VHH binders against q9fdx1. Designs and how they scored, part 5

Target 1, 300 residues: q9fdx1
Amino acid sequence: MEEDGSDWGGLAPEILINIISRLTIQELWTGPMFVQKSWLTVCRDPYLWSIFDLEPWFDSYPESTHLWSPEFEQKVDLMLRSVVDWSEGGLTKIRVRHCSDHALSYAADRCPNLQVLAIRSSPNVTDASMTKIAFRCRSLKELDISYCHEISHDTLVMIGRNCPNLRILKRNLMDWSSRHIGSVPTEYLDACPQDGDTEADAIGKHMINLEHLEIQFSRLSVKGLASICEGCPKLEYLDLFGCVHLSSRDITSNVSRLKWLKEVKKPDVYVPRSGDVAQTERYGHWRLYDERFDIQAMRI

## First folded at step 20 (VHH)

Design P5
Fold by ESMFold2, look of step 20:
Structure P5 (fold): chain B 300 residues (1-300), chain A 125 residues (1-125)
Amino acid sequence: as target 1 above (300 residues)
Amino acid sequence: QVQLQESGGGLVQPGGSLRLSCAASGFDFDYYYMYWVRQAPGEGREWVSTISDSGGDTYYADSVKGRFTIARDNVKNTLYLLMDSLKSDDTAVYYCARESWEEFWKGTPFGLDVWGQGTQVTVSS
């Protein structure tokens, strides 16, 4: 590989940073870092690394079992650790999938100004790293721990107690996206937490400033919903899709207390597909769903 | 021609040590993160260790942390893996490989584009 810095080699570093800052993470990592050493140094400048967001790539990438492999997880962890170092404490937003406790613990120690943490579908993130995030990243405003089935209600308690600025919580327990259902390992689906009321109670007791809550496919009962509605009076958005133990009446009776509510997503009538039916049966909802399915199938 | 060549494998007793080397040629070695990856018989490839282009940052899989040390010599264009306290689970073919973000964004496992032919490490039980 020849050095190709002749077109850009005479630019002042601040001009080069402005040019590089307009590149996507994919473009940055593919091209400028290998042009010459001066570009490599500029690509590591803390100014560029207040945000590390891989969600656009994940959204565009085809579903693959390889995303669930240990080697993919380790690569994501290595990328995150590198960005943490380059940010020199300035990282405020992290959005990744398939990371682990290793990278999050590293980030918790070094990113005290973190405001957004999204770690969707990270099966090897546990309460250990999340407790550390709660204690060290107290400015957190948005947390997405959807499909992180090794995280328990203890994380919700710790985050609620230590992160008073939290406004957005996403804790969806099942990913019904077509991009994820076909690739999701059965072992991961088998680990899905079953104690929705305990998580709902933690949210209601500790997250008074919450404005946006997603708990799709939680097994909470009306008791858990009541706890949330009593404890989170500022809710503007509530996503209850797939919460099969809640009736429309349960929802209507409890959300009436929420003066600021702008949207609620209710549990829908579920029409079975092969993968979806298997997941529902594993959580013990098949009998209720089976009765609904028969009624729906007979409609004219 | 871009090339990686491993050496230093062999048979060792449990608790023993080995030093693997990987000679690089045909590219600017000091611009790239370098990897060690291993493959036990009948298993998939397992990431072992990564070292930054300067050698200042090192990363290890949990299975080898504290026992293996990755190093590089950017003057000799050589990557090393110092393996201590070897155990039977370490028996594998060990590969050195070059980081490629183009391969990573394509979804290629590990995101590596140049691989050596591997060196066998066998730990007798």
Scores: ipSAE 0.232, ipTM 0.609, lowest interface PAE 4.2, mean pLDDT 81
Fold by OpenDDE, fold request of step 25:
Structure P5 (fold): chain B 300 residues (1-300), chain A 125 residues (1-125)
Amino acid sequence: as target 1 above (300 residues)
Amino acid sequence: QVQLQESGGGLVQPGGSLRLSCAASGFDFDYYYMYWVRQAPGEGREWVSTISDSGGDTYYADSVKGRFTIARDNVKNTLYLLMDSLKSDDTAVYYCARESWEEFWKGTPFGLDVWGQGTQVTVSS
């Protein structure tokens, strides 16, 4: 029975917008947009596209290797670009995964009022697009660039310098040893880790208004932590889970400087300092490091 | 019946060119993004290229960027893939496919619902 989309043809556009506004992104993309031209027009109303959030879908969907494929990335990019177009500059929140410079640059040029940017697990987002974000999206309040290996500390500096309203930064790294094996491409897992202390310095120097910081599995040292704690006095939340180069003492000593700190997540694995000398951080392959040092054996 | 049919495959020497065609029938061709996907022997399927409904926007995998050109003729309901500077690594069965967001949200790889039978492209000296 070809559901005669004709029955809804008589609804006032305003009513349709109200109905459509209650639909999920999935429903919007699979349903009304394809019923008739009039519905398509309504579905593209800028009012509907002030927020683009795919996180609920990602959370409901099992981790899979195909999410890291170029084709998936391309699809995410397509969606994001479409939403950017439909928003007519009114887009304020973007929460996606697995996008690329292609879409992000496009968004940067057209979304001056962007306040939230979450682009977790985007291997092909680089400093090129993020620099654009820093310069063009100065109203940014929240940034999640977790598991984005091609974003450098330079970008963090740019973000800090240009986005004074930044309150939330998530820059988590992957724990390849336990959680991502089989779901994340090996080549990505083996990517060169960022310098934790350099990033920490960038954060401490340029993000003075930060209230929420996540840097899971960072290789920052006590020096890096000190830089953050000194430079970000307004921190209320600090996630140091997986930061194996930090001792409990180091954490306690430094976070005590944070007067507004409400919660700190601590590493569950600590590497003894004496072993630090032997751990020549082969800055190369994370895998090689973990193979040498069974991090699991050090879990408290 | 919704159908896609590829043609134009064959044997070509390295550095050669080939033009693939995909004839669409049974659906409104001009409303869909179309895809080329290839599968090399012993390997998984690989995305090659995407073209928008109007043909105004084109996308390419890094492996074929600068060498391949996707095009479409909506009057003829035909999708094309122009392949230049072919390499041995381009040897594969090439499929045309129709975009499906329904399949995308289900987590189906590529987010495609209609596939052709494929055409063999062999690049060999």
Scores: ipSAE 0.815, ipTM 0.930, lowest interface PAE 0.6, mean pLDDT 87

## First folded at step 23 (VHH)

Design CC6
Fold by ESMFold2, last read:
Structure CC6 (fold): chain B 300 residues (1-300), chain A 125 residues (1-125)
Amino acid sequence: as target 1 above (300 residues)
Amino acid sequence: QVQLQESGGGLVQPGGSLRLSCAASGFDFDYYYMYWVRQAPGEGREWVSTISDSGGETYYADSVKGRFTIARDNVKNTLYLLMDSLKSDDTAVYYCARESWEEFWKGTPFGMDVWGQGTQVTVSS
C-alpha cells in the first residue's frame, strides 16, 4: 500500500485531517490504519462525522447469508456506536443495514439533530428503539425502515406524531413469496408483516406532510390506499411496486385526489394466461397463494 | 509469533460458575477489540461477547446477557470470560479471537484473523 513505512506523526493535525477526509469508511477501518496513534485521534474528530453512510459498501458487496448473522450485526452496531460518540451530537444522517435496537437506542439518546435514518434489512430493530427515535430525534426528514420486519404500525404512529418534518418514508417489504431470495434466512422471510392496511392507516392518519412514500410489496387493499391518499395530500411520489392487491382502477381513482403527485410506480404484475410452460419460474409468487399447492398451503 | 491461549474450562454443574482466561502474545494486545466465540457439539460457531481495546465498552449476545461478563487486563495481556448461572445449553468449546477489520470487509465469517485453540466447557450432572 502507498503509506507503508510513512511517518505521519510529525504532520500538523489540519493537514492530516485533510488527508483523512478523502478516505472512505472502509479505508478508515482497515486494520493497518490503527498502527499509528495520530491517525486514530484525527479519525475521531467530530468534523468528520456529521454523516455515517455504509450504503455505498453494501451496494457494492455481494449478497451473503453471513450479513444476516449476529456477529455481522454486532460489528455494524459497534461502528455506529463509535461514530455516535465521535460525532459529539453532530450526526445528521445515518445509513446502515443490519443494525439492532442496541445501537439505535444508543444513537437516539445522543443524536437529537438526526435528519436521515436508513436502516434497511435490520431484523433486530423493533418498536422499542424506534419509539426512542421518534421522541428524541424530532428533526427527522427521511426514514427508511425497509425490510425491518420487527417494526410494527406503532412505530409509524409514533414517528408521524412526533416528527413533523418527515417528508420521505420508505417501508418496502420483501417479496417473501418469491423463490429468488436465496441469501435471506427463511425465518426473516416468514416474519414479513402481513397487515398492510393497518400500516397504511397509520401513515394516512399521522403523516400529513409526507411527500415521498415507498411501500413496495405491501399487502394493502384499496382501503389502505384510500387512507393514504386522503391523509397525505402533499404526496409527490408514490411507489406501489409489487402491491399485488391493488388494481389499476383502484390506483387511478385514488391517486386522482393527489394534486401534487408527479410519479406513481404501479405494481407491474404480469400473469400469463397459460402457466404450463412458465410455472413458478415466471411470476411464480402468484402461484404461492394457491391452496392447491401442497408445499405452500401452510402459508395461507 | 501471534498467539492466543485459552484456559479455565472444565466440567461444572448446572447453575455453577467458571472463569475462562485467554493469554495473548506476539502483538500489541491493548490496540485490539477482543471476542469470545463458542461452538456447541454439532453446531456452527456462535458469537458470545466483545470488549473494546480499553475495556470501556462491552457487548453480549442475547443468549448470555446478564449471566456472562467479559473483561480484560491490558497489563497482563489477558482476556477473561466470567460465566455465571451456567446451563446445559452453554456446553461448548470457547474460543478467544482478535478482531480484524480487514477480514470483516472481505466478508470472512466473524471478521477475525487470530483464533485460540479453544477450551472445553461442559455443563452436566
Scores: ipSAE 0.280, ipTM 0.657, lowest interface PAE 3.4, mean pLDDT 81
Fold by OpenDDE, last read:
Structure CC6 (fold): chain B 300 residues (1-300), chain A 125 residues (1-125)
Amino acid sequence: as target 1 above (300 residues)
Amino acid sequence: QVQLQESGGGLVQPGGSLRLSCAASGFDFDYYYMYWVRQAPGEGREWVSTISDSGGETYYADSVKGRFTIARDNVKNTLYLLMDSLKSDDTAVYYCARESWEEFWKGTPFGMDVWGQGTQVTVSS
C-alpha cells in the first residue's frame, strides 16, 4: 500500500475493515499493520479475528525441515497468541500447524467459543494443554490432532467427556511416504507412541456423537475397530487408510454395524493373511518395507 | 542504515555468567520483536530467545530456559542477553536479529531480515 503512494488514510474505519477482511493472513501481517497506527488498530479489530486459518498457507508451502524447527514453532505460537488477544474471546476456529502447549494453553483460557481446532503436526502439544481445551472449549465440533505424538488417549477421553458437540475427529498418524521423508525429522517420523486400540477404545467409549473419523495408519486391531463401530453409531465417514492390522473382512464385518456410514476408506495396502506372518509382527514387517519403499508402491 | 551490533562476548568458565548487548540503529527498535540466535562450531544456527516489542513477553529455547534472560531497553535501543550458569555447550557465536513477518511467510529460516555480526562466547575450563 505504501508503494502505490496512494493516501488511504482518509478511509472510514468501516470501509477499511471491509477491505482488510478480504486480505489473506499473509497480507494482513505484512502490509496494513505497518502502514500507520490507525490501520494497526483496524487490523486488530475483533471482527477480523473470529477465524484463524493458516491451512491455505501450509498447503501452498512445501514441506521442509524448517517447519519443524523450534523457531518456527515459536513464531506460530506468537501469531496464535496475538490473534487470541485481538479476538477478545470471539475466536471460533483455529487451524494451525506446529504450535505448542504455550500457545494452545493460552488459547484454551481465552477462547470459550472455540468450535474448530486443527493443530496438525504439533510435536510439542501435550495432554496438558489439550486437557485445558477439553474443559474450557466445550463447544468444540471439530478436532484435528493428526501427527501430534505427545497427545495420548487421555486427551481423547477428556475431549469425549467434555465436548459433547464433537462431530469430527482427525487423528491420523505419519507414514513413510515421500511427502514426509526429508522434511519431517527422522526420529519423529519413526516414532509411533500411540496405542491404536487404546485410542480406539477411548473414541468408542466417549465420542458417541462422532460423524467423521480419520485414523490413518493407526495400529488398531479388529478389537479397536469394533469398539469404535459399537461406540460411535452415528459415523458417516471413516478413514482407515494405512491401518495394516485390519483385514478387509475385519473392516466389512464391523462397519456393517454403522447404519449411517456413507464412506469408508480402506487401507488399500497388501495385508498378509493371518498365518503367513505372526499378527504381532505384522506392523514391524510393514515398517521395514515402508522404510525401504514408498508406501504408494504398496497400494493395491 | 539499519544495523545491529553485538557485544559482550568472551571467554568464561563453566558456571560463569556473561551479559551480551545488541545495539540497534537505523530503525524503530520498539516496534520489533527481537531475537538471539547462536551458532556453535560445526552446527547450524539455533534459536535462543525472543522478546516482544514492549519487552513484556519473553521466550526461550529449552536448552537455555532457566539460565538465560532476554531483556531490552527501548530508550537505549539495546537488546540484552543475560547468560547464567554457562555450560560448554553454550559455546557459540551469538547473533541478535530483527523479526520480519515478510521473511517468515517467504519461508526464510528464522524469519529475520536484519542480523548482527555476532559475538563469540566461549565456555571453557
Scores: ipSAE 0.811, ipTM 0.925, lowest interface PAE 0.7, mean pLDDT 88
Fold by ESMFold2, fold request of step 25:
Structure CC6 (fold): chain B 300 residues (1-300), chain A 125 residues (1-125)
Amino acid sequence: as target 1 above (300 residues)
Amino acid sequence: QVQLQESGGGLVQPGGSLRLSCAASGFDFDYYYMYWVRQAPGEGREWVSTISDSGGETYYADSVKGRFTIARDNVKNTLYLLMDSLKSDDTAVYYCARESWEEFWKGTPFGMDVWGQGTQVTVSS
């Protein structure tokens, strides 16, 4: 085995770790740059790995189908497992996309101090690993499960019951009207959860300390919104963008209960017609049905 | 000339064993994580196993865990895959590959920059 010929050039270890701590995750992880063994040990120091955040890379990277491949998922899983090990239980924040139950279950068993978990667009994360998160990571303060279509309302119940410190929940769904054809698998877009009221009810019944809620493109009705507003009195921010079944009047009437509310993102009032032809046919006829057979009018 | 060359494949009965070798040349082998990847007839490539640069950490796909063992000899610049309890489902071309996080950040599948030509493993009655 050959070396560079010098260790740190006389630098104190704390100075070297300070220099290395300023590198991006990409720079730290690029193997050829860190061929000197003493530097590799410092790059894996648990102090450096209290936070694992890939969102800056994902935000700068264009959407593409290879991100949805099994091999990309396995690589993200391997990276997450490595960081979990290097952190020695000290991870407090994880922000990734495209991970699976395998890596998340591994993290749940080993990171009891986790405060932030964001796993956007992770189609192979299910209620199985999220149940472990709920029981093992009770200090959770922020959860982002946006675009995780295999996670059900059961996770929301379990998280609400077991994670009393939760203040931020993001459960955004894919924009069903715009479709990300060519960059997101079509069957994944079509599998988007449709029962927004069941999820809204779970949130309202179990997340009394919630301050920030995002449920973009949820199909909740005014009943679901009422449940949230009644059950989450501490809400300061509510994002309802794309919630096509809520009117401005529905929102104004229900959010008046929220004493601390500072911002509401309202749905687009334009009624979108796009996407699945079967959905278009069903939704296209609903207005005629309401005009012809109004259930409330039939009560008379 | 960076090169990986697999050997040790062949025909074996179910329940049998094989040892695959991958000879590395043209680069500092002991500074890289190394991988085994396989491709069954008519299927895409499937990750099999990973070994750290020192050999101190090993990882396995669920389909081979407990049956396969990855190892390396950094003096001889050789990667190994010891395969036990072979099944018909293990029939594939087996490739060794060198990890490249530069390729991963670019979005290259598997994040590998050097691949061997492969060695055929056939498990049949």
Scores: ipSAE 0.232, ipTM 0.569, lowest interface PAE 3.7, mean pLDDT 80
Fold by ESMFold2, last read:
Structure CC6 (fold): chain B 300 residues (1-300), chain A 125 residues (1-125)
Amino acid sequence: as target 1 above (300 residues)
Amino acid sequence: QVQLQESGGGLVQPGGSLRLSCAASGFDFDYYYMYWVRQAPGEGREWVSTISDSGGETYYADSVKGRFTIARDNVKNTLYLLMDSLKSDDTAVYYCARESWEEFWKGTPFGMDVWGQGTQVTVSS
């Protein structure tokens, strides 16, 4: 059996911590915690838990409806709560998906030094836990609440008022045109927030130090864009991909006041021309195409 | 031979109490988080409660919080569910289950690899 190659139980604790600190979260939670009891204690050392980042796993994982289930959410909540406890207040970065108010409220009470919070696609996170985050985690520099459709503009107001160091905000919405593709529940797609101007106004009024903003697929109008550009003069990056109610003229006119801007991603959303029977709606920005003058259009 | 075996189910009147037990064998019981999950007739499985490997941390579904207590005895390798103030909605087959993060990373619901046979709890007048 060659015991020497597997004798991890004889390692000094400081050597064991060094080895374990190099593992990914997936590796850590699959292997060392189950070697023996003493290793489990080392895996819980606060030194290991300043950052909790599941995004690499989510990026590699196939989409499925099971990710949207209550049981999956409970497991993510359990993992996040465990890491919050093990960190003993030392967590500075959390990046997860599909967590809930339960885990975030728990983290808000215990992680005052949090600088990064990314909770993409968390349908059961509401203004309740986000209000606690705003009041308790005042060192926030980056917030990603993309695809969190139960969070309202009230969170944006509270974060802007209470987190003066916020420089990065990501509030991307689901591509509403993808209702018949993928594993996202139809009810969730139907509930996507529709009033981008109220959120844009909250951002413009309260986030003067913002440097990076992503609001992909927001339904904001030029009024909302103007509010952001007037209220966020330090913007260096602005992602408007999928913002179907903005024209290139709207963007050019408003962006001119942003003297630090290095990059803007424009809506660039193709709205397919209708065939012979119907036209595609695009709320005042789509140009109709006359099929009588493009015989090849049906092959596109 | 990894096994979980529940016992202690039965018929009880509303407001009554039961204690479920789950005997574990064939693995290092004190290394694992353990779960209770229930399944009502014609329904999917519902998470009930979780307990940490040491027993120091416990978690409950909202539907049972304040009425149910999860506990473990790592010397006897036994998991317990103490159920008080039982309601007709608690009628279900109750399973104990072992946490598996390997199953979680694969996307398996609940992330569990070993299940007991279940024990029936019936709450009726």
Scores: ipSAE 0.243, ipTM 0.592, lowest interface PAE 3.8, mean pLDDT 81

